# Designs tried in a protein design chat: VHH binders against q9y6x5. Part 230

Target 1, 379 residues: q9y6x5
Amino acid sequence: LPPKLLLVSFDGFRADYLKNYEFPHLQNFIKEGVLVEHVKNVFITKTFPNHYSIVTGLYEESHGIVANSMYDAVTKKHFSDSNDKDPFWWNEAVPIWVTNQLQENRSSAAAMWPGTDVPIHDTISSYFMNYNSSVSFEERLNNITMWLNNSNPPVTFATLYWEEPDASGHKYGPEDKENMSRVLKKIDDLIGDLVQRLKMLGLWENLNVIITSDHGMTQCSQDRLINLDSCIDHSYYTLIDLSPVAAILPKINRTEVYNKLKNCSPHMNVYLKEDIPNRFYYQHNDRIQPIILVADEGWTIVLNESSQKLGDHGYDNSLPSMHPFLAAHGPAFHKGYKHSTINIVDIYPMMCHILGLKPHPNNGTFGHTKCLLVDQWCI

## First folded at step 10 (VHH)

Design F75 (framework vhh_7uia_1)
Fold by ESMFold2-Fast, scan of step 10:
Structure F75 (fold): chain B 379 residues (1-379), chain A 124 residues (1-124)
Amino acid sequence: as target 1 above (379 residues)
Amino acid sequence: QLQLVETGGGLVKPGGSLRLSCVVSGFTFSSYAMAWVRQAPGKELEWVSSISGSGGSTYYEDSVKGRFTISTDNAKNTLYLQMSSLKPEDTAVYYCARAEYKYYSGEWEPFDYWGQGTQVTVSS
C-alpha cells in the first residue's frame, strides 16, 4: 500500500506563539514527532502566495500567485481575494495533488486549501470542497477522513485548511494575550480532535501528518499609518494591492510616479520593479507591478482613511514575526526531533519524497529537511 | 481546580508488587505527558517513568526497566504505575506529575502540578 500524507494549515500561526502560549495537544503531537521552530516563508508573506509555495516548492515569481490581489499586464485580467476560479492564475506551476494524481493511480482530497477547487493543467483534486469560510473545522475533518478511508483509487495526499488564528490576529492583534490565548487554545483543541478522529478510524499509525502555516502576524496601530494620498494623486496610478505591500500601476510616466512616492514616508521603501531586492525572489513575473511599496513592520498603508486592523502580515520575509512553524508525525518522521529552520519551499520536495513522487523543478532543497526523515542521513 | 491524587502505596516485602494510581481532574490525559517521580529518604528527586497520553509511548529509568509498567486509562483520567520485583532500593515517596513539552527547549518540563505523594516501603 502506498504512503499517505495529510497536510494541515492553520492560517497566520506565528512561530513565536509556541513560546508564549501552552498547546498541550500540539505538544503531545510534537513529542512523538518533529518540530521545525521557524519556517522562512516567501515574499510577499500573504495567504494565497505562501499556500501555493508550500504545494509547488516555488517562489511567487515562478508560480504566479504573487499576491492575494493581482493584475496581469499582458492579458489585462484581475484576480481578487474572492478566489477567482480562472485556471489562468494557477497554471504557471503544478501543485503536488496534480502530480500525485498523474504519476500514480492515486487520488487526492482537499478541504479548502487554496487552489484545490480549480482545475490546474486540466486536473482538479479527486475529492474537494468549494471554498466556503462558514464551513466548520469538524465538517472539513469529517470529509477528509471519510475520503482517506473510502476511496478508489486510494487517497494518498489530503489537505485541510483553517482560517484561524489569522482572522483573530487581524482583529485583535498578536499582542492581545487574552483574546489570542482563547483563540489558540481553541486551535489546540481542534488539533486534539484531529488526532482523536484519526486514531478512532485506524488511520493514525500509517498516516503522515504535517501541521504548518503560511505566515505569522505583527501588531499594527493607528499611530503607524502611511497615507498615500499625501504623496500622490489618485489620477496618476491604478492601485492593484494596498497594504503592507502596495502594487502601483502608473497611468502616467513610471519615473514621475516613482519620484512622487520615493520620499513620501521614512517607514516605507519604494522600489521600481527591477530594483526589488534579489533576496525577495519577487521580480520575474508579469503580475508584479512596475512600482512596489513595502511598509516597515507594523506600518499600514492607507488612502486618507483609518485602518481597523490591529494585526497584519505581508511584510519582509526576513522578519521572525512573519514566520510560521512546521510540526509533523508519522512513519516517515523521527520522534522527538527539533530543527531550527527551513524554507517554506523546502516542504514540497520533502512531501514528494514521502509520497514517492518525482518532484517538478522547484526552489526547495531536499537536504534542508533530511534530518526530519527516518530514511535519510543528516550529513 | 487542577488536582492530582496518588494512592496505592504501602509496605511490601522484597520481590513483591504494588500498583500506584493517580487520579487527575481539571485536564484531559490525551493532552499531556504524565510522569512518576520518586524521592528516597535523604536523596534527590529521581525520575522513574513517563507516558504520552495519546501515543502510548513509554519511557523508563534504567533501574526499573522490565520491573515497572506505566499505563493510562484515559476514560477514567487515571495514571498507573505497576511495580513488580520490588527491591529495598525502590523505597521512596512516589509523586504523580504532569509533564509539559517546551518547544523552545525541545525537552519535557516535568513536576508541574505535583500530587501529595504516596509512600512505598520495601522491607523484610
Scores: ipSAE 0.000, ipTM 0.101, lowest interface PAE 22.6, mean pLDDT 86

Design F76 (framework vhh_7uia_1)
Fold by ESMFold2-Fast, scan of step 10:
Structure F76 (fold): chain B 379 residues (1-379), chain A 124 residues (1-124)
Amino acid sequence: as target 1 above (379 residues)
Amino acid sequence: QLQLVETGGGLVKPGGSLRLSCVVSGFTFSSYAMAWVRQAPGKELEWVSSISGSGGSTYYEDSVKGRFTISTDNAKNTLYLQMSSLKPEDTAVYYCARAEYKYHTGEWEPFDYWGQGTQVTVSS
């Protein structure tokens, strides 16, 4: 029987939460598995971009999901509202579930992972749920476990996505220990439910399970706002994305827009597209706008208004507050091994190795994850 | 047709031992997990133990860990539950079950096929 892998994401699970709160169920998971303490995500540190990087092994400029809101200058298409299921946006890369279905006589299953309810290169997950935030974790888990056990050809790759702790991180901020403690305890209970379900169904010891996240969270404040309307009038540009990375499409000369923005606030960096730092790998795509504004950690870009957001992400990917973790358990993984850091793009080639798939060209380095795996030498 | 038949139940004194057997037909163990589930009179169903289709992985409810041992003979399509140090609280009908792969909204039923059950009574 072929190897099986379940990839689970808890959106916005900052790595430092593991040190500041107790997770008895997650700690039991880690005790007989592996923990990567920090995962260095891709820039920008947002949900759609990083979830697609996990399953493609590509930087955002390469896979084409460069933000949660996008504009393509060549085709004049906008990504928001009613067009998030247009395959155009997702077709610049081949995610692992597509590769899994096309290389082998195998099925894929998905409970809400970004992109899994969209046909990509004319291929959609064999089993999937249309995205709906109102669907409980329990219902998502019920479907995934059913599909893992009752499929022909067999489901060998499955994904499970949950919106917390990101939603509460935005609402309360990561420094609200009382509210965050309740949210994180509930997540730990859901991890306990997941493990218990897999044990009850006899899957636990023979299934590879990865628990990870797309980004972290940092504290925001009404005292840390950048009012873009104080810098430049709306008539000079079209706003494609706002905060903490603003994507500016000039309606006039690009240099004039740049000059109005460049000295507006000491708490944001203003880049012409060609001046975006190489370390971001955020330049070579038509969906990256001519001018990008990058706010400093904890600063919010606004349009002559207050922000109700007490936590946010999207900031510089070198910031530890933006980093998630990765934990894994199963026959492919060592027991009780801790690793310091990997890149989020390294997850894809590792998963391809576990499943016996030939990876598409990617930006990950298999060597970075080999110490996690029982069939590899850690030298 | 798929069939599960339990045997080995009976009356036993506290501290005693019993071995339950379940013979299955219509499928092979290598494709499915198998479980023992019990129900005491007037109580809800309680999961007791599971074993993977390969027989390589076993799982136990905390209250029975160290006292009960689940095993399979895949060549004979037979599931066993060796029970030792039996307590009055272990009195129940014991069901052999194949893992349930379909759930209903608001309902939990983790097993898709059940045997008829075998009564275990622990009493002096």
Scores: ipSAE 0.000, ipTM 0.163, lowest interface PAE 18.5, mean pLDDT 87

Design F77 (framework vhh_7uia_1)
Fold by ESMFold2-Fast, scan of step 10:
Formats: structure tokens, sequence, C-alpha cells
Structure F77 (fold): chain B 379 residues (1-379), chain A 124 residues (1-124)
């Protein structure tokens, strides 16, 4: 009987939301499971990079999904939401569903997790849904639970992705208590629905469930804008990604572009690729551009325009506002255990252990998560 | 001094094999993507294959996929291109290149340092 794992992501669920809002269903889940209060994500603190880090255990420079918008200078390919199905972008790593399928005749299932609708190393998730934001949480849950109960070879690893509270975090900002309270209550209700569905189908007692997120959210303002056009003309560079981390591809001498940008704003750090801080683990990849601009928390980089975005993420991964949490329940996990902090890359080797899979080389440290697990000695 | 030195080119019959080597010095090999780029007589430069500096991921031009294998030996600071099932159309000068996008001489260049090239000739 192989162990089973369902990995659930609520995009943009800032860890501090747990302290500022009520989550009765999530709290009941945690009471009989484990909570990691902060997960230190990878830089840049964006959706595609961090979702791929969760399932590969690798920093962005190692797995190759270095932003939500990318350019590969060697092959001259562009990555965006419209062309993210090219395996080229995803082939620098082996995600856990691929490993799961290639070991011991097992199946994987996926409801919208980034990368799961792409054949990676000639292997696509056994059961999957093509990404479509209009598909309800209920439909995603219905498919996942059907596949968990009615598959041969058995589905042992399943993923479920939901776009909130990220979409509302961008629209309203995390400091809008009225709107965020409504959104977060709906998410808590969805967690309640998830648990009840698993109980009704007889899955709850034997299924390991991880609920986590890729990043947090910070408040932005029209009073905190960095106008890139005030420092450099558009003819000098190609913009690969804008805010809050701008990826600059120079059309002229790199040093000249750098010199025009370095004094642009006191609220932005400008790095030549080789000068990007080592702590970011964001340097050694073809898709990281020659010049990277990193805005200070809550500052938005713009091109001579106003920003209507009231919340954003992508900022320095040392910022608590960028951190998600991790909650888990199931036969592999202790009950009522609280842990302070893990790195997001630590989730992958923990999941491999739970599933009995041999992990690919990764940047995670199994020792950081072993106290969560019933079959490990916690010192 | 920064150097890229290619070896291993030569004459081979159609269907034959060759292994190209590129020894690099003067930089941290694993910090950069490396590529093989070729130029056939009277043609433009054509990208053949790349290997990432981070994860060892490999990429190939469609016409060489399944026939060529790019690899590295970090201990020897050496980039390789194993070529099999060679065709007359593969006849070219093969260059080892370091990937680092720079604007130079009025053009945008994806490679900042190149070797001198090694000639591969596929002929009966």
Amino acid sequence: as target 1 above (379 residues)
Amino acid sequence: QLQLVETGGGLVKPGGSLRLSCVVSGFTFSSYAMAWVRQAPGKELEWVSSISGSGGSTYYEDSVKGRFTISTDNAKNTLYLQMSSLKPEDTAVYYCARAEYKYHKGEWEPFDYWGQGTQVTVSS
C-alpha cells in the first residue's frame, strides 16, 4: 500500500494573515496536524518560480524558472503565460510528479499546479487539467478526488492550485481588512470543503495533505513609484520583466545602461548579474538578465505611468511579508506540532521521504523538516 | 587570461562520429552557460547546443537532437560535444562559446567569448 500525498497551494497566502484573521477550518486542520509558521521562499518571490521550487527542491537559478516572464539569451526564446507550455523552460529540473511516475509504477494527478500540463523530460502528469483560471475550486477538487480513488497505477501524488488570495491581494492590498477578511473567509471555507470531501470519500485517514503557498503580499501605493523612464530611454534596453524586480537586457554597452540606472532611485538596488547578492541564489542561469533592478518593499517600478496595483510580491525573500506558511495533516505528520521556519526548497525532500521516493539532487535539507514527521527522531 | 580552446575536429565519413572538446580557463566554468555554435561555408552562424551553468540542463537545435550530446567535466574545465550519425550538412567550423549577453560593435551578441573554432568535415 503506497503512501499518498495531496499538495495544495493557495497563491499569495501571506503567513501573517494567520495572526490577523480568523481561520476556523484551517485551525481545526492544524490542531490535528502540523504548522510551519513561516516558509522562506526563493528569490524572486513570484508564482512560477516558487511553485517550481516547491516541487523540485531547487533554487530558481538551478531549476530555470527564474521569473514569470523570462528571456533566454542563448536560444533567444521568450517565456510568458502564452508560451509556458514549451518543455524547454521546465527541463532544467525534475519535478516530484515526474520522479513519482518513474519509480515503482505510480501515477500523479494535477489540478492546475504550474508545470503539470507540460511534458517535462518526456513525462507529463498522469492525470492533469490544462490551466484555466475560470475553472472552480470545486471542479478541481472533484477531479483530484476522483483520480485519487479511481486510478491504476494508483495516484500517490496529487496537486491542487488556487489563484486566491493572490488576485485579491493585488487588487485590494493586504492592508484592506474589509476586502481581505471576505476573501480569506472564502478560502477558509474552501479548506473546510476540502476536508469534508476527503472525509466523505474515505480518503482523510490515509492521505497526507499539505496546505501551503508560494509567497506573501505587501502593500503598494501610488506614492511609492519608481519611474524608470526618468533615468533611461527605452531605446537603450529591452525590458524582460518590470516590477518589483526588473530584468534589463541592454541594447547598448552594459556598463552605460548600468550607469544610467544605478542612481535612478534611492528605493531600488541595481545589480550587474555577477554582483547579485549570493544569498538570493539568483545568478547562475542563462535566463537571468545582465542587469537586475530590485525595488524596496512596497515600491513599484513603472514606465512613466500610474500603477493601480495595491499589493505586490517579488521582493527580497528575507522580508516576512513575502513568506507563506505550511500546514500539514496525515499519517506521516505529528499532531499538534508547531515549527517556526523552514526553507521552501526543504518541502521537496520531505515529500520524497513521505512517498518513499529517491530525491534528485536538490538544495533542500531533510533535517529541517524531520521534526514534522512521526517516523523521524527529532532532537 | 580567459581562453576557450577547441579540439577534436577532422574528416569523417557520413554516419561516423566525432567528439569535440573545449578546454576553458580564466573563469568559473559552472557560473556560465556554455554553447556550441557552428558556421557552414557561406552560411550564418547557427546555434547547435547549450548546457546551463546551473543545473546541467541541455538544449539542442532540432536538426541535431538525438545525434549530438553536449556534456561537461567540471574537474577538467572541459565542454564536450559528442557527435554521431554525422551528415554532410554537419560540415562546419564548430565554436565553443561562453553565454553572456553583451552589446558589441553595433550588434547584440549572446556570447561574449569564443574559441578559435575547429573544422568538422563530413565527406566520402
Scores: ipSAE 0.000, ipTM 0.145, lowest interface PAE 21.3, mean pLDDT 88

Design F78 (framework vhh_7uia_1)
Fold by ESMFold2-Fast, scan of step 10:
Structure F78 (fold): chain B 379 residues (1-379), chain A 124 residues (1-124)
Amino acid sequence: as target 1 above (379 residues)
Amino acid sequence: QLQLVETGGGLVKPGGSLRLSCVVSGFTFSSYAMAWVRQAPGKELEWVSSISGSGGSTYYEDSVKGRFTISTDNAKNTLYLQMSSLKPEDTAVYYCARAEYKYHPGEWEPFDYWGQGTQVTVSS
């Protein structure tokens, strides 16, 4: 039977939570597997962009999911919940489940990973669940394990997505130790449930499991707001995305809008598209707007209103607060190995190697992850 | 003219159920995500739930997961919130809102048009 891989994401799991809280189930998983302490995600450090980067190995400018809210300058389409199933937005890349299904006698399964309920290049995940945040972790796990054990052609790639600790990170902020301790304990218990279910079903010893996340979380405050209405009138621009990276589509001359914004706040950088720092790899796509505002860590961009968010993400991807971790266990992985850092785009070529798939051209480097794998020389 | 009109609020006992409706006019309803946002007395606005224009993707605040169900009838330009197992802390004015941007769990996005609200009171 071909190798099998289950990719699990806990949204918004900041890497340093592992140092500040106890995770007995996750630590048992790591003890017999591998841990990457920091994963450097892509800019902007948002859910949809980074989840798509994990499964394509591409920077956002290359895969086309450049934000959770987007406007395409060429086609004049707006990405929102109303067109989340329009393949147009997802077709600039080929995610791993599509590549997996193009190999003879392979299926994919998905429990709510972003993009898996969309036909991409005329291919939808063989088994999937339409996104619904009210569906329990247990129900998602039950479906995934059923499909892993009872599919023909066999499911060789499966994904499972869970919204926490991101939702609580936004509500309470990552510095609320009492509330975050409760939330993170529940996450650890879910990891325990995952491992127990796989063991009970006879899957544990022969399944490769990756547990990772898309980004971290930083503390926000009502004392750290940037009010755009103090700098520019709404009549001068269309707002495509707000905070902490604002995407501005000018209704007047771009230079005039830029001049109104550039001195607005000492806690925000204002970029013309061509001046966006090269290190972000966030420039070469029609869905990146003519002016981008980047708030400093912990600052929230608002439109003359208070923000209820006590935590947020989307900030500079060089910030450790924005970094998730990666843990993995299974026949492809070493036991008890710790690695410092990889790039989030490196996960895709590693997964392709484990599954025996030829990767599409991507921004990842297989060499960065080879020390995690038993079948590779670490030199 | 863009208009959102909420109905279905009222007084209900703890453990009870209510269905809120929002009738929309003045725009292509199926082309926009829709949301329910509530405000309890003396509290800030709290996002409750969102639904995609296709009706295929739904999102919920943690405190209402498993108890509330958001849905749309695009032929009737109507947004619904089915509320069950209601608690005293669910007492609030509930607003229908058009979501200008995709809302993801844990990510707050701006809403561009709001209804007038409908009062939900959970008490004996």
Scores: ipSAE 0.000, ipTM 0.448, lowest interface PAE 11.0, mean pLDDT 88

Design F79 (framework vhh_7uia_1)
Fold by ESMFold2-Fast, scan of step 10:
Structure F79 (fold): chain B 379 residues (1-379), chain A 124 residues (1-124)
Amino acid sequence: as target 1 above (379 residues)
Amino acid sequence: QLQLVETGGGLVKPGGSLRLSCVVSGFTFSSYAMAWVRQAPGKELEWVSSISGSGGSTYYEDSVKGRFTISTDNAKNTLYLQMSSLKPEDTAVYYCARAEYKYHSGTWEPFDYWGQGTQVTVSS
């Protein structure tokens, strides 16, 4: 019988929350499984880009989801996260659910993971839910477990996405211990519900479960704003994305726009596309704009407005505040093992190995995750 | 034709033991996970224990772990729940259930077929 894997994401779950708050259900999960304390995500540290990197093993410049808001200079198409189902945006990579369905006679199931309600290379998850933030965690869990339990061909790969603690991280900021404690306790209870559901169905010891996230969260403030309107007039450029990474499409000479921006704020780095640091792997794609502005941690770029966000992400991926964690349990994983750090692109080849799939070319390194797995030599 | 029939309930004193049995007919028993679910007076349904179709994996609600043992005899199409160190709070109707999702009245339910239930009463 083929191995099975359930991949769960809690959006915006900053790694150090694990050390600053109590998670009895998650700690019980980890006690009999593995924990990776830090996952170094890809730049920019945003939801759509990092969720697609998890399931493709590719940097954003390679998989094409380079931001939550994008413009493609070649085709003149615009993308927003507001229900854009054009396969064009997703077709620069092959996500694991497509690989799972095409290499073997197996099914995939999806509850809200970004990209799973879009046909990619003419292939869509065998079972999926159209994205709707109003659908409860319980309904998503019910659908996923039903599909894992009662499908032919068998569902061997399933995904489950939940919007918290990201939404509350933005609203309250990660330093609001009272509100974040309440939010994180609710998430721990959902993890408890997930484990209990799998035990009820007789699946727990035979299913591989990964719990991870796409990014962290950092504290923002009304005292840390960069007013772009004080730097440059709106008539000189088209704004593709704003904060904390602004994507600027010049309407006039690029050098003139760059010169108006480069010394405007000490809390923002201004890059011509070819000058974007190589370590970001954020340059070689037509959807990356000619000028990119990168705010310093905790700074918000605004257009002559106040910001309501007390927390944000999208910042430099070297920042620990931007890092999520990874926990896993199941027959593929050691019990009680802790690992310090992996790259988010390493998750894809590890999942392919667990499922017995041949990975598409990717930026991950299987060797980085070997020590998590019972069937691998770790020295 | 599909039937789940529970037996073995009764009255027992605290600290006592009972063995519940569920005889199954009408489906391939070893192909489905099976569960015990209970309902105490005035309370909601509570999952107690499950066993995989192969019999290789067993699972328990925390409140019964170490006291109850779930097992199967595939040759007899029979599910068992051996209950030990019984407490007054274990008083409930115990149902044998097949662990398979069923769509019913606008919702997905984790158990598609249920037995009639057997009463377990723990009191002195």
Scores: ipSAE 0.032, ipTM 0.611, lowest interface PAE 7.8, mean pLDDT 91

Design F8 (framework vhh_7uia_1)
Fold by ESMFold2-Fast, scan of step 10:
Structure F8 (fold): chain B 379 residues (1-379), chain A 124 residues (1-124)
Amino acid sequence: as target 1 above (379 residues)
Amino acid sequence: QLQLVETGGGLVKPGGSLRLSCVVSGFTFSSYAMAWVRQAPGKELEWVSSISDSGGSTYYEDSVKGRFTISTDNAKNTLYLQMSSLKPEDTAVYYCARAEYKYHSGEWEPFDYWGQGTQVTVSS
């Protein structure tokens, strides 16, 4: 009866992987659907921030998940992996699954999308899995398709998250063609499994499916390190987040800390909070620290030590290496249409339109995605 | 009582045609997607074709596209598989199945009810 949407994320799937590797299953998906070649994500180009931007349509300064590690100056709370289930961190926005359940009185389902195992505004997805990286893609797919097929009230919005190719991108680096080829072929096979499962269940032609990602990946090196300890003593500041965007909370005068850092490395920009470039939309939130350091692409900020990461992300969102793609198929989407670029915040109002939901105020522009949709005129 | 009963199998020559029928009773036929699944001797179950609950969408495994047609007759509660241009590789037991999740042997499976199967043999 009502429109249904499945939103799938493969973490760290850099857009240009599509041009450098073969994806027979994904290409078949795109042939009968739409492709957006580049999605310009939000700054910082990290997992939690960008996944929350996809489902809220908001910049990080507006939705409050401003990094994977945070400190809130007003409440004095710290955010880390150990307390990511505190609703406090997630309550500055209303994600689409909450809107779906409250406006349309329908169900939502989630297989591990960031934030879905947390009650947000006293609402949690009708069906969800607690985050556990050891759970296979197959088990996540089985649960999501079961919930889409057998729920009352019906599941109209479902999410599915997978950690690859991000984990392998960090371990091997995106320039390791042998290892990345193996990883990406496995992901293409998982896409094939997804499509096959939906066809077997008779769901494929009546379900809208979006396949996207939160960010890309860039190559790092032991030859590209910025040693913060060479410029400033630990007694002057508290470190909230390190690399490639360092969040600095001064223990003394902010100007003194800034003066110690501003000439530390030619491969790092040092900003007072009010001087952070407007184009980042990364300034107006209490969780953004007084001093922010932004490393140049491929450079890693360290504390007198080596880094084991051969790939990383978090860099400037204007970099093509940080951009994911978006592919979609279903009754709402054109067939065989290619689009160049959208902003990651544009995905939310598009999804609201497909589901017939009234979007909360957001930073997306529906006009940017209307050419993807069959019920819209591309003028 | 819920039943799926297949008929129409048999021996045919390569290039021949057969129509399989599956008569359904005990549930509202138009409320469920239906599938054909086959098993060749010594091989695993292979999904062949599915039809949506509305009958508006049909799906096929790549090796049978253009040769097989899945259809329904809601008035007769019957699922069909029209098979043409049959090949020796199509030799298998063909099962009618209802697309609805079932918990079985510690796992959730995508087909909850199956017919007994009908043998299709393609040989000269």
Scores: ipSAE 0.022, ipTM 0.603, lowest interface PAE 8.1, mean pLDDT 91

Design F80 (framework vhh_7uia_1)
Fold by ESMFold2-Fast, scan of step 10:
Structure F80 (fold): chain B 379 residues (1-379), chain A 124 residues (1-124)
Amino acid sequence: as target 1 above (379 residues)
Amino acid sequence: QLQLVETGGGLVKPGGSLRLSCVVSGFTFSSYAMAWVRQAPGKELEWVSSISGSGGSTYYEDSVKGRFTISTDNAKNTLYLQMSSLKPEDTAVYYCARAEYKYHSGKWEPFDYWGQGTQVTVSS
């Protein structure tokens, strides 16, 4: 039987939630599998960019999904102007499900993972669900397990995406222990349901399962707002993305816009595109705007109004609050092994190895994940 | 169930006025910023106006600034758009929307809930 892999994402699952809350089902999963305590994600620490980095092994400047709201200066296209399924935005990289379908006589399946309802290089996931937030976890799980069990050619790569705890992290903030405890208990119960379903169908012993996330969450406050309207008039620029990383497209001289912004708040850094720190790997793409504003952790950039968000993400990827974790179980993985840190781009070459696929050139390093795998020497 | 229900649309002559209303149920209105977004026949969605949850700050697209006024009645859970000096170019379906980022169709969108829309036609 060919190796099979199910990749599961719980959006916005901050790594240190594992230390501050009880997860009996996830802990049982980890006990017989592996845990990576911190995954260093890519900048910016947003949903779309990091989900695409997981499945391509590329930094955002290389795969082209540089934000959740984008403008392409060369083609003059806007991401979110009724073109949410326009392949143009996704075609700068080849995600693993495309490689899986093209290199081998294999199928891919997807329950809501970003990009899987889009034809990329004329290839769409063999089985997929169009994104709809109203679809229950149970329905997503039912479809993915049905496809894993009954497909021809066989489904060897499957993805499952869930919006929590991100939605509740935004609404309540990660420091609201009462509400977050309830939300995280529900997620742990969903993990229990997943394991039980796979056992019921006889898939558990022969399926590799990765549970991970795209980013963490940090506490925000109405006392930590940066009013962009106090810095610069709206007539001087077009706003492409707002918070916590603002993407500014000047309507006048770039230097004049930069000079109005550069000292406006002690709680944000203002960068000309060419001055963005190299460590972000966030510079070499036409979708990265001429001026980028980066708010300090927990600060929200606003346009002359309050923000009701009590939690947010998108901040500097060196911040531990922005880091997710990775847990895995299956025939490819050791049992009871704990690892400290990997880069989110390292997940892609590891998954290619498990599936026997030749990876496309990528920014990950297979050596960083080899200690997780039973078929590798780790000294 | 969360619902946004628009009323107040209709046919008006150029230079006329209309007041759109959006009745909200299922959430606390003052906790969210609210917006009006319009779609003309064969055109893309165009943001018109936004208001903060407390009703303190208002924003307008340039073509409607000075002609349209957005407001809220938090006690009635109702958002309003007072439109004056209407032009044929204002002809569109007008949507009430909650300004809260939502993951939808593979992307974060700035509006998570929308009403069904109300038709505004400006014609002689």
Scores: ipSAE 0.000, ipTM 0.084, lowest interface PAE 23.9, mean pLDDT 89

